# VH-VL binders against p32459, part 1

Every score and structure here is a prediction.

Target 1, 195 residues: p32459
Amino acid sequence: MVTVVAETLTKESFEEYGTIISPDEEISRMQNLEKGANQGTAIKLLQVSQVENKSTSKVPNWNLFRCFPQPHLNRVFTQGSNQAISHSIKVLEKHPCSTQTFVPMGRTSAEVAYLVVVAKEIGNKPDLSTLRAFTCLGNQAVTYGLGTWHAPMIVLGKEEHLDFSVLIYESLDPDRPEKDCVEEHYSDGDVCIII
Below, numbering starts at 1 at the first letter of every chain, in headers, positions and changes, except where a header shows other numbers; antibody chains aren't numbered by Kabat.
F, E and O stand for the ipSAE by ESMFold2-Fast, ESMFold2 and OpenDDE, each averaged over both directions (binder to target, target to binder). V2 = 0.75 x the mean of E and O + 0.25 x the DockQ between their complexes.
[cut] stands for letters that were removed.

## First folded at step 1 (VH-VL)

Design d1 (framework fv_dalutrafusp; at its last look DockQ between E and O 0.07; V2 from the best seeds 0.00; counts 0 for: pae E 16.3 > 2, placed apart)
Fold by ESMFold2-Fast, scan of step 1:
Structure d1 (fold): chain C 195 residues (1-195), chain A 121 residues (1-121), chain B 107 residues (1-107)
Amino acid sequence: as target 1 above (195 residues)
Amino acid sequence: EVQLVQSGAEVKKPGESLKISCKASGYSFTSYWINWVRQMPGKGLEWMGRIDPSDSYTNYAGKFKDQVTISADKSISTAYLQWSSLKASDTAMYYCARGSYRWYGSYFDYWGQGTLVTVSS
Amino acid sequence: DIQMTQSPSSLSASVGDRVTITCRASQSISSYLNWYQQKPGKAPKLLIYAASSLQSGVPSRFSGSGSGTDFTFTISSLQPEDIATYYCQQSYSTPLTFGQGTKVEIK
């Protein structure tokens, strides 16, 4: 039985589980804000996230996930506010051979839009002692590191759905689904997140 | 070009205070961790801690958290490692190194030249 | 803390030889492992990050492999300039920890 309190997503707090694309955080870290790209109209930041491929696929897939909030999560969440809403995690999954990047579409930096739940690995299982949960703003994207255990995408907010553009290398071999995804299942109440 | 330039060698007595520096240039100082690594004479590398210069957030190895203070001044792109009271066992080469925020954790792509600290009576 | 154990502590090989060094973590660190080269009197230099990714400007004779707890670093054809001590480092969790080092010499 493990309970963790969700915390705000930052580049530093997530670095052991993967990378994030966090535009406001990136810009706040720059010394020089000159608009040197797009003929003086853009700031270009290189390599803000990392992808890794150990699968048999040579080409990445862009997938679309339309994610719907569960009834108890279909409500407004504000950054830094503890509403004491409990969410039970049923599944943690990992992609052994690829990173997976989720880029949200249609939310702003003013909204807590989704929840990311991650754990490191021990003995080919999630290490629940390393379990962490992050509230994510509508303009933040996450990349789960190779082999990082994570919950299937969890959407927050009053909107009916949140769409994600999802980048992954996957073999899509029906005879070997474990190459793309492995899962660990939990009973209700065994793994809980407080938002 | 990316450079980390450390302050010069120090010779101190036990009980004295010391602050050494690591000045960064050629990149956005607040976009990378600065790590401190100790190497005692003839020994291997030992991670002491790191700082995020954007907000001065620090992580320390437990062994060092009460022995040293890591700080940074982003206005002059300089990180610091400080002792309030040196011991003979602090005699070592100290390196600063730039760390990345990559999904594979912090790897040290650029290193300072090192500051030799000798503590003896 | 995660303990990193390197093997061997030292080795002596001839120019052109294949050299392998292993690193074992006390718990799974996924692919969060880096390899550094340190020549006498100099600061360490990053060679490999994320277990198998070659740092820009590093010769292709250096390679890394492994995941979880067992990692290998290889020099496919040892050159005289490769005389150095090599360190693995886990970057999975703080405190970041290094192996004890492997000294590579030419015989």
Scores: ipSAE 0.000, ipTM 0.446, lowest interface PAE 15.5, mean pLDDT 88
Fold by OpenDDE, look of step 10:
Structure d1 (fold): chain C 195 residues (1-195), chain A 121 residues (1-121), chain B 107 residues (1-107)
Amino acid sequence: as target 1 above (195 residues)
Amino acid sequence: EVQLVQSGAEVKKPGESLKISCKASGYSFTSYWINWVRQMPGKGLEWMGRIDPSDSYTNYAGKFKDQVTISADKSISTAYLQWSSLKASDTAMYYCARGSYRWYGSYFDYWGQGTLVTVSS
Amino acid sequence: DIQMTQSPSSLSASVGDRVTITCRASQSISSYLNWYQQKPGKAPKLLIYAASSLQSGVPSRFSGSGSGTDFTFTISSLQPEDIATYYCQQSYSTPLTFGQGTKVEIK
């Protein structure tokens, strides 16, 4: 049995597993807030995240995920709060040939919107000793690194659903599905996240 | 087969306490909300509140907040609705209903048979 | 709170008739609207969820449509066993709320 307590998502905390787009972090790090884009109506920051493609496809797919919170997660979560809610992870997956980016839609930094669970690899399987979980704000996007093990998106909050725009390179070869996605399954209670 | 079986009819006097039950079977009890709905005689349906049996998290409609208590015992897959002091106006049929976690867990796909509560002097 | 208003409060129709019930929300609830059937002396039964999705096992003569604030429940061909009170219910936000109901009778 592995139990991990969720921590707050930050650029630094996630570096081992991928990259994030965290607007408030990025902007706060700017010494001079010069609005030089869109005729002075926008701040443009370049290369805030990285995407990798080792698939046979040269064109990425934009997919849409509408995710629903489970009952025990269908409540308000506040950053920095610990409600001691346990959530069991039943599957971890990786994409060996592509990064996968999740961009939440219609949420703000005012709310914790989803949970990210990641792990490093050992022997072509998730290394549960490196398991980490992050609470993510509504305006934070996550890019799982190439081959990073992660749980399917877990939605938090009182909202009925959370939509994600998802960027991924996929070969979509029915004869080689493992090139796009590999899964590792766990029994209920084997891997638990405390939120 | 999913089933919600409620406790039997109650005849009470004003001021008395009451706890009625809803026993669930045929599914994972902690994976769905349990809702309570009141229906006064000859009237419509009123959502009272709900409970997440996994951790006993509850929501109440404002009208029923502090008027009733919703609880659950997951060890026996049973949800409860209770009053500390009944009023004549509490006379009604009470239904428990399962709520799916999809769509906010707010549609009720399975219902108990109802518990009639009669409060009279 | 979101108020749900059904129309009509009651209706009488003949077997085989098309029956239409409307439900209006006090604010937009997207498609988070459900319809229930309650026969006399029985618990309610879910017929339609998400405005237009037919619950498993429910006859195809029942249907729902609409989004936002205005919704419609339809029985394409009224049957004797359809005598009941029908309720709409919004699942957009808590507290969950029902319409006042529509009593359907047969002439």
Scores: ipSAE 0.016, ipTM 0.580, lowest interface PAE 7.3, mean pLDDT 92
Fold by ESMFold2, look of step 10:
Structure d1 (fold): chain C 195 residues (1-195), chain A 121 residues (1-121), chain B 107 residues (1-107)
Amino acid sequence: as target 1 above (195 residues)
Amino acid sequence: EVQLVQSGAEVKKPGESLKISCKASGYSFTSYWINWVRQMPGKGLEWMGRIDPSDSYTNYAGKFKDQVTISADKSISTAYLQWSSLKASDTAMYYCARGSYRWYGSYFDYWGQGTLVTVSS
Amino acid sequence: DIQMTQSPSSLSASVGDRVTITCRASQSISSYLNWYQQKPGKAPKLLIYAASSLQSGVPSRFSGSGSGTDFTFTISSLQPEDIATYYCQQSYSTPLTFGQGTKVEIK
């Protein structure tokens, strides 16, 4: 049985699992905050997250995920309690031939909107000794690195759903679904996150 | 339009069972709590408990735990409050109320019209 | 359980007066405090949620403030239709609890 406590998502804390797009962190480290883009009305930062492609496809897909909170997770936000809650992870998955970027839509930058759970690989399985969980703000996006095991998106907060734009290179070959996604399943209570 | 319609007034004897209903319409029933609130004659409001219709999770105030049962049937968007054996002290007005899932905690934005329960010999 | 204490239990005021009702929680409830109005023979009506947010369709003469343990509900200019009993209710922790109510009358 493995139990981890969720921690705040930052660029540094996530770097062994992938990259993130974190506007407030990026802006806070700029030496000069000039609005030098869009005719003086924007700040442009280049290459803030790393996308990798080991598939045979040269063209990525943008997918839409509408994710729904489980009631027990949503309930603690509606009660406004500081009570910890335990959430059991039933599956971890990986995308062996592509990074995968999730960009949340419809939540504010001050709102904790979702939870990411990640692990590194050992022997073609998740290495649970490296399991970590991160609470993510509504203005943060996550790019899972190649071979990074992760849970399906876990929605937090009071809203009925959270939409994500998802960038990934996929073969979508019905005869070889394992090229796009590999799963590892767990029994209730074997892998738990304290939020 | 959001609407909560409760079953009609009841006149009962001590020891009888009773199940009163609260039928919801105009919104996604499983997205909100249903709360039950008691008001004794001439007294204030008392929260009895609530149900999350999505998974039937319930909370009860301590004085009402094991005294009543809160349930829901999401196929007909209806919540219930039930006694197995009524007492004269159960005479009161009973309201159902929709509880929000909003960040700001659960506030009761829509209320049923109330069900008057009278228990006397 | 979090006890909610309202003051006063009853008051009388003239039309146009500023009316203030207080609600104290037995422990911090952050801003998870709601206010309801109940007229005789009617179900309660939500006026204010999250301590200070005015519910849609509620007149602007109603307001709320406070956080932690001490909360205030105000009617800036009392109107005849405001005769009712007013309740605070905390939603920070179950069991959810109401104050005992404040009856407001016009003299």
Scores: ipSAE 0.000, ipTM 0.467, lowest interface PAE 16.3, mean pLDDT 87
ESMFold2 (binder alone), look of step 10: mean pLDDT 95; pTM 0.965

Design d10 (framework fv_dalutrafusp)
Fold by ESMFold2-Fast, scan of step 1:
Structure d10 (fold): chain C 195 residues (1-195), chain A 117 residues (1-117), chain B 107 residues (1-107)
Amino acid sequence: as target 1 above (195 residues)
Amino acid sequence: EVQLVQSGAEVKKPGESLKISCKASGYSFTSYWINWVRQMPGKGLEWMGRIYPGDSDTNYAGKFKDQVTISADKSISTAYLQWSSLKASDTAMYYCATGYRYYFDYWGQGTLVTVSS
Amino acid sequence: DIQMTQSPSSLSASVGDRVTITCRASQSISSYLNWYQQKPGKAPKLLIYAASSLQSGVPSRFSGSGSGTDFTFTISSLQPEDIATYYCQQSYSTPLTFGQGTKVEIK
């Protein structure tokens, strides 16, 4: 049995599992806030996330996921509050040959919008000793690194759904589905997140 | 129980306007796309377009973009498909459909529209 | 627009036979492929979504497989109540498109 407490998503806390796009965190670290891009109307930050491709496909796919909160998670979560809601993880998956980026659409930075659950790999299985969970704001995007095990997207909040634009390289070879996605399954209660 | 109930059969002449309805119940009407599908007599299914009632966003198949208007009224959980000027080629069964994650697990019973002179 | 080509257009089989229908997309649609059953005079009914997921309440003799551009739908042991027209549908991008349908009849 493994239980972990969800923590706030930051660039530093996620660096062993992948990269994130965190606009408010990135802007807060800038010395010069002058709008030098788009004819004086934008601040441009380069290379804010890292994507990698080792698949046979040279063209990335943009997929759309409309995700719905599970009944016990269809409620407001406040960042930094002790809400003591438990969530059991049934599946961790990895994409062996591609990073996968989830960009949320339609929620604000004022809301905890989704939960990211990740683990490093040991022996081609999730290393549960490295299991971590992160509460994510509506304006934060995550890129799972190569070999990073992660739970299928978990949506939080009172809204009916949350859409994600999802970038991935995938071969879509029906004879070799393991090249695109590998899963490890868990019984209810064996892997739990406290939110 | 999720239900989509469509308006009754219509018999029209070319050039007439028409608005048919699809009333939703048993789920959050503003949280799912409602799709319109045409089936001409003895033919297969054709997707016409969809509306997201929460913000009235619409997507149309190119063939139907300037032939019909899809709209919704959130206050009565009803979606609409409308023609300003019917053609004989609009004779068909029209279905509304909705569902979880881009598949249609709930369908209306269909509205038969017959257009003849 | 993504074109869906379904094969065969019709088939006749005996009760207990294994029936397979194929569907080909003109471009990759990942696993965003659904299968519907339509009986005469009725609205379509969802059987399979996401290429291989069986809809709740649908008999286990129905199955789907494939990804990318090539998909198959199988009825492992045809029953009399399975007489219907079957349609594949891609839900990868708008406009959503259906195959032309396969009419399944009992000999």
Scores: ipSAE 0.000, ipTM 0.446, lowest interface PAE 17.7, mean pLDDT 87

Design d11 (framework fv_dalutrafusp)
Fold by ESMFold2-Fast, scan of step 1:
Structure d11 (fold): chain C 195 residues (1-195), chain A 117 residues (1-117), chain B 107 residues (1-107)
Amino acid sequence: as target 1 above (195 residues)
Amino acid sequence: EVQLVQSGAEVKKPGESLKISCKASGGTFSSYAINWVRQMPGKGLEWMGRIIPIFGTANYAGKFKDQVTISADKSISTAYLQWSSLKASDTAMYYCATGYRYYFDYWGQGTLVTVSS
Amino acid sequence: DIQMTQSPSSLSASVGDRVTITCRASQSISSYLNWYQQKPGKAPKLLIYAASSLQSGVPSRFSGSGSGTDFTFTISSLQPEDIATYYCQQSYSTPLTFGQGTKVEIK
């Protein structure tokens, strides 16, 4: 059995697994805070995340995921604290030929809104010794790197659902579904996250 | 698109200090790690360490942890590699490199450091 | 630290030949392996990443394969401009480590 404690999502902590769009983190560390875009009403930060495509698709898809919290996770979580709530991971998945970006809609930076669980690969399977979990704020987006193993989206908080705009390149070839997504399944209690 | 421009060649004596630079242009500097790679004359490539400029914290290969300091100045988009006291064994070409996470698709032109008495 | 061993250390081949270089990791690195080309006096250039993904702008005669501990890099039809030293690099864990390099020369 493997158990890991969730930690706060930051650009640095996620670098081995992908990239994140973290507006408050980016802005708080800028040298100049001048609003130089949109005629003085915006700060523009370029290339804050990277997407990659090794699929046969030449265009990306924007998908919509409406995600629902599981009953034991339908509660308030505080960033950076250990709530001692255990969550068992049933599936880790990998997109071999594309990054996948999840952008939350309708939650704020005041809320821990979702949980990201990732692992590196060994022998075409998740390397559970590299398993990490991150609590994510409502204004943070994540891009899973090409081939990074990750849990299907896990929503936290007291809201009924959280919608994500999801960017992915996928071939949608019914004869080769493994080109878009492969899964590894776990029994209850084998892989646990403490939130 | 990213460009990495390194400082010019250096000729130094053992015991002298040295700081070389890698200036980035484009949006990658603050969001991705800048890596330092050493290549001794006629030898292969050695990863020395990296820094993510927005955080300012460097991590090193164990061999280099006590030999060099990696730092960055975000205000001028520049990363640095520094020695407090050079040794003849530090004679090498030094590259900075960056890319999406763990592969280096952008490289500086290299800084040749020669340390001789 | 993960050690990377390349074979051969050097080779000479004719234009049009198929050239194969192998790289072995001291432990499993899944598919976290990159290949670089370095021409004399120049910085290295990324050719292949994630064991088999061809970098944008790199000619299709270059390819990579393998997973776990054993990896292969192939030039299907050697060209004069391919004279260089080629390096594998694991990106599975820090410290990042390179193979010792394979020098490719034209006969």
Scores: ipSAE 0.000, ipTM 0.459, lowest interface PAE 15.1, mean pLDDT 86

Design d2 (framework fv_dalutrafusp; at its last look DockQ between E and O 0.02; V2 from the best seeds 0.00; counts 0 for: pae E 15.7 > 2, placed apart)
Fold by ESMFold2, look of step 10:
Formats: C-alpha cells, sequence, structure tokens
Structure d2 (fold): chain C 195 residues (1-195), chain A 121 residues (1-121), chain B 107 residues (1-107)
C-alpha cells in the first residue's frame, strides 16, 4: 500500500515530471510587465512549457476530454463536507513518444479544479516511491514529460464535469498501440491519494 | 515596497472644481488598475470606478458616471479623481486602491491613506 | 448591477467567540467575492479573496466560504484587535459593489 497527500501544484514542485503553464506564477516573476502584444492589450510570455515529439507524426492533435468526477468526490463537494478525501488509483499510464498537455476550460482561476497524480519510471513501470499528487487551479495547465506515468484526470469540485483541451503527437497505428499509450493497473486500495 | 500616497485633505465650497491625486510607487504602475472608492461620513464603501493607466481605459459605476473624471499620468505614476462642480453631497473620504490587471478577482490589495473632501458653504 | 446584502448590520461578541457574517448576492457571482476589514480611521484591508482564499499575512482565524449567491465570513476566535467593520465585495462584474458593512464590537 502506497499513500500520498496531495500538494499544491507549482512550477518547482512539478519539474521532475514535466512542465506547467501557471499564469499567476509567471506574471508574479516578471520584472517588466509590458503590454506589447495584441496591439498593446496583452503580455506575451514565450516558451512557458515544453512540448516534445518522438512519434512518427509531424502534426500534433488537439483532443477534447470531458472528464467527470467520481461519485464520492462529487458528493463531498455538493454536500459541503470539508473532511479529507481518500481516493484510490486504479490505473497509471504513459505516452512514451510525446509530451501531453492538458489545458482546463470552464473553471475559475481561484478554485482547485482537478488533481494530477504522477510518478517517474523504473524499468518499464511506474516508480511508486516517486508518486506525487497535485491539486491544480482552474487556470493551470500541465504538460506531462515524455514517458511520465500519470493517472487519468481526476475532477474536483461541485461541477458535473471539467473539459480539457489536450495537445499530443499520436501515431494512431492500430498495429502499435503501445507507441501512443502504456498502462499499469492496480487493485483497489493499493495506491491512495489523500486530498 | 508598494505605496499609494494621496493628496491632502480639501475644504471646498459648492460649485468649485477639485482634482485629488494618488501617487503610486514600488510596482509597475501601468500593470494594475487604480480604483477609486468613496466613503461618506458614517457610511459604507462605494466603488466609483477604475482606470487602466497603460491606455487610460476607464469604467465607472453608474451613479458616478458624468459626476467625476478618473485620469492618470503614467509618466509620474499618478492617478486622479476630479470634479468640475462640487456638491455638498460630495463630502466624503476618497480612497484609491490597486487592483490586479489580471486576476482581478484578487480584490484590492493596497490602498491609499484616503483624502478627506469637505464641501460646505 | 449586482447588489450585495450583508447580515447582520452590527454585532457584539465576547473575546474568544466565533463570529459569523453572511453576504448575499442578487445574482450568482461564482466565487468572485472578497472580504475587507476596516478599523476606525484607517483604510480598508483585504482579508479574503475568491470567497475562501486567505490574503498573505492574514491570521488563520479568519476564513471565508460559499459560492454562487450565499457567502460566509468567520472569525474562529474573536480577538480585541478584530474590532472593525467588515465588508464583502463582488469582483464578478463591473460595477464592482460592496455590501453595506457589518460592525463588530466587543461586549
Amino acid sequence: as target 1 above (195 residues)
Amino acid sequence: EVQLVQSGAEVKKPGESLKISCKASGYSFTSYWINWVRQMPGKGLEWMGRIDPSDSYTNYAGKFKDQVTISADKSISTAYLQWSSLKASDTAMYYCARGRYYSTYRGFDYWGQGTLVTVSS
Amino acid sequence: DIQMTQSPSSLSASVGDRVTITCRASQSISSYLNWYQQKPGKAPKLLIYAASSLQSGVPSRFSGSGSGTDFTFTISSLQPEDIATYYCQQSYSTPLTFGQGTKVEIK
């Protein structure tokens, strides 16, 4: 049994698993805030997250994910409980040939909207000694690094779903599905997150 | 160190003009809204309006639209609140307050000390 | 315009008491609600933003909750220095609007 307590997503805390797009952190670090983009109405920050491609495709896909909260997570928020929540992880997956970026849509920037669970690799499996979980705000996006093991997105809050725009290079070769995704499965209770 | 320093108290008669100031320091003036908030004697807070100092774009609460003018001079990091013809009902404390340009939901994190305006005949 | 209604208008409590102030919006403002403290003769001070997020440097005895139209501000254990008037303020849409205020006094 492995149990971890979720922690706040930051650029520093996530850097061994990938990169994130975190507007408030990025803006707070700027020494010179100039609205020089979009005809003077925007601040442009370059290269805030890394995208990598080792697939056979030269063109990335933008996919849409509508993610639904597990019933126990949704009931806690709709019934107003502030108690700690235990959530069991059944699957970790990786994308060995591409980074994968999830950009949430439809949640406020001030609220925790989702949970990411990640691990580094040992051999061809998740290294559970490196397992970490992060609570993510509605204005934060995550980019999983090449081969980073991660759980399917876990939605938090009162809403019945959370949409993500997802950027990934995919071969979509039916004869070689492992080029796009590899999974590892766990029994109930073996991997738990305290939220 | 972020500071908003307002001009001193004013005693005026009805019909006179007035321009009060709010000088900002310790941060990038053009990257934040400057809000003006009125507090009448013994009363609560009322948002009057705000300005984006980078391009002078303004929003006003309806009751203050056409009653006051909000402006800024970004070369000296200063915002202004101005009346062309004061009324006795303009007697109040006036605050300037900084709001984030992005993440405006974060409220007003720094406030000036206030400028007391007294209008009486 | 979004009207903000606070309850109560004033209250008196003993040191150590739990104090609760409510704020109701005339339409949904999601979680875009802020709480300010104003001591006599002073400018307001931001305590809580986004309904429940504690501003840096604010003591943990202050908290906020709610979403939509109904919001609550709580002082878990009232201290003498907490004598002030407290205001809610919506930041969902312009014009930004404040509640009428709640004056908190020590019995």
Scores: ipSAE 0.006, ipTM 0.448, lowest interface PAE 15.7, mean pLDDT 87
Fold by OpenDDE, look of step 10:
Structure d2 (fold): chain C 195 residues (1-195), chain A 121 residues (1-121), chain B 107 residues (1-107)
Amino acid sequence: as target 1 above (195 residues)
Amino acid sequence: EVQLVQSGAEVKKPGESLKISCKASGYSFTSYWINWVRQMPGKGLEWMGRIDPSDSYTNYAGKFKDQVTISADKSISTAYLQWSSLKASDTAMYYCARGRYYSTYRGFDYWGQGTLVTVSS
Amino acid sequence: DIQMTQSPSSLSASVGDRVTITCRASQSISSYLNWYQQKPGKAPKLLIYAASSLQSGVPSRFSGSGSGTDFTFTISSLQPEDIATYYCQQSYSTPLTFGQGTKVEIK
C-alpha cells in the first residue's frame, strides 16, 4: 500500500515529471512588466512548456475531455488546505512516444480544479516510490513528460465538470496501441492520495 | 424499491429545537447525496443543502448556512435536518430528496413525502 | 450563485393545448437543467433531466430543450392531470437553485 499526500503544483515541484504552464508563477517572476505584446495589451512569454514527439505522427491531435468529479471529490478544495480526503488510484498510464498536455478550460486560479498523480518509471512500470500528487489551480496546465506515468485526470470542485483541451501525438495504430498508451492497474486501496 | 420516508408533522414554538428525519431504503445509502429542500406555504422550492452520507460532508446554501444542521447516520440510512432554535419564519414543508453525484442521470429522482413544520406562538 | 428565472409565473390553457415554459440561468449551466412537476399537496417529481432527457415513466408529451442559459419545457398536449406547478433547477454547481415555479391551470 502506497499513500501520498497531495502537494501544491509548482514549476519546480513538477520538473521531474514534465512541465507546467502556470501563469501566475510566470508573471510573478517577470522583472519588467512594462514589456508587453499586442501594442501593450498583452504579456507574451515564450517557451513556457515543452512538447515532445517520438510517434510516427507529425501532427498533434487536439482532443477534448469533459471530466467529472467523483462523489467524494465533488466539493470545494482550496489551495493549501487539507481536507484529509482519500482517493484511490486504480490505473496509471503512460504515453511512451508523446507528451500529453492538459489545458483546463473555464476555471481560474481562485480554486483548486484538478488533481495530478504522477510517477517515474522503473522496469517499464510505475515506480511507486516516486509517486507524487499535486493539486492544480484552474488556470494551470500540465504537460506530462514523455513516458511519465500518470493517473487519468482527476477533477475536483463543486462544479459538475471540468473541460480540458488535450494535446498529444498519436499514431492511432490499432495493431500497436501500446505505442500510444500503456496502462498499469491497481486494486482499490493499493495506491491512495490524501487531498 | 427506492423510498425516502420522512418523520411526521411538527408543531413547535419559537425558540424550540427540532430534528426531523429522512430514512432511505431500497438502495445504497452512501452512494447518493441527500438533499433538503424547503417550501414555505404557497411558495417555491428552495434548496437548503445536501449531505454525502459516506463521510457526512455537507454543502449549504448561503441562506441556510449556520441556520440549520444537516447530518446523517449511515448505520440506519437516515438523514437529518435540525434547528437549534426555531423561528416563526421556519414554518414550511421540508423535503428530503436523493441526488446523484455525477452521471447522465441528474436531478432529484426520489423524494420524501415531506415534513410539515409549523412554528407559532 | 446561479439564479434561475422562469417565465411565466402562471398560465392557464385548455386541454390539448401546447404549453411552453422557459427558464433562464444567470450564467451558463451547460445542460445541467432539470424540470420538476409538483401537484398540490404532493412532493415534486422529476420529469426532465440533463435539459432534454425524459425521466423513466414520464409521458412523452413532456419534453425539454436548451443549453447554456436558455431552456424550454414543453407539454405538447395539456391533460387534466397536468395541473401542477413546474420548476426548473440547475445542477451545474452548488448551491443548487430552483426557478420560482410556473403554475399551470386548466381553463
Scores: ipSAE 0.024, ipTM 0.646, lowest interface PAE 4.2, mean pLDDT 92
Fold by ESMFold2-Fast, scan of step 1:
Structure d2 (fold): chain C 195 residues (1-195), chain A 121 residues (1-121), chain B 107 residues (1-107)
Amino acid sequence: as target 1 above (195 residues)
Amino acid sequence: EVQLVQSGAEVKKPGESLKISCKASGYSFTSYWINWVRQMPGKGLEWMGRIDPSDSYTNYAGKFKDQVTISADKSISTAYLQWSSLKASDTAMYYCARGRYYSTYRGFDYWGQGTLVTVSS
Amino acid sequence: DIQMTQSPSSLSASVGDRVTITCRASQSISSYLNWYQQKPGKAPKLLIYAASSLQSGVPSRFSGSGSGTDFTFTISSLQPEDIATYYCQQSYSTPLTFGQGTKVEIK
C-alpha cells in the first residue's frame, strides 16, 4: 500500500521522469525577452522538450486522446489547495521505445487540468518507492522519458472532457505489442494519490 | 552506495581481442544508461557510446561504431566494451559512467575508476 | 555532430581569484550542458548539470550559466584543490560531445 500527495508540476520536479513544456516557467528563466520572432510579435522558446525514439518507426504519430474525468474527479481543483480527494491508480504503463508527449487543448493556465503519476523502474517493474504525482495546469504539456512508468492520463476539472494531442513513435506491430507498451496492474487501494 | 567498478589495466599487442568490464552496484542497473568514454594519453574526453541495459539498445559515436562493441549483462549488473582486433591507437584510459535514463538533464553523476589499456608491439 | 569549443585551453590564476571558462556549441542545445572536473589520475566528476544546476555535494563557489549556444562556468574564489582540467559536455543529442578541456593551474 503506497499513498503519495500530489505536488505542483515544475520543470525541476519532473526532470527525473521526463521533460515538460511549461511556457510561463520557461519565460521566467529567459534573460532576453525581446519579441524578436514573427516580425516582432513573438518570443520564440527553442527546444523546450525532447523526443527520443528507439522504435523501428522513422515517423512519429500525432494521436488524439479525448479524456473524461472519473466522477469523483469531475470537480474544480485549485493549485495549493488540499481537497483531500483520494484517487486509486489501476495501471502504470511504460513505452520502452519512445517518449510520449501529451499537449492539452482548450484549458487555461489558471486551471489545474490533469494529474500525472510517474515512477522510475526497478527490475523491469515500476519502483513504487519513487512514485510521484503532479497536478498540471491547462497550459503545461508533459513528455514521459524513455521507459518512464506512468498512469494513463487522468483528467481533473468541471468540464466534460479534456483533449490531448499526443506525440509518440510506435511500431504498431500486432505481433509485438510489448515493443510499444508494457503495463503493470494494481488493485483498488494499493496505489493511492491524494489531490 | 552507488559504485561503478571497472576491470584492471590491460597490456596487449596489436591484433589481440579484449573485453573490459564495468560492474554497477547500489542502484537499479536497468534504470540508467551506461556510457563509455575514452581518454587518450594527454588528450581530452571522447564519448564512445552508451547502452540501455534493460534491452541492450546502443548508441555509438560515428568514429567508434565499427571499432568496438558495447554490451551488458543485466543479471550481473555489468556492462562491457570490447575490441575484436586492437590497434596501437586504442591505447587510452577507458571510463564507464552512468547517465539518467529518464532525464538527460543530470549528466554523468557516477563514474568508474577507469581501465588503462596499453597496446604496443 | 554538435561541436563544443572551450576557451581558454589553459589558464593560470592565483588562489582566491575568480576563474571563468566559456563553452560554445555549434548549434543550439538549450540547457543540456554539463560541466565536469578532472584531477590528474582521477575520473571526471560532475559539477554542474542543466547549464546552471549545482550537483549535490559540490561547493557553492562553482556555478554555471547560459543557454542555447553560449555557456559560462565560474569558480568564484579559486582554491588549491580546484587545480584540474574542466570539460563542458552537451547532452542534447547523440553523439554526446565534450569540449576539448580547460586546464586550470595556480601561478
Scores: ipSAE 0.007, ipTM 0.569, lowest interface PAE 10.9, mean pLDDT 89
ESMFold2 (binder alone), look of step 10: mean pLDDT 93; pTM 0.954

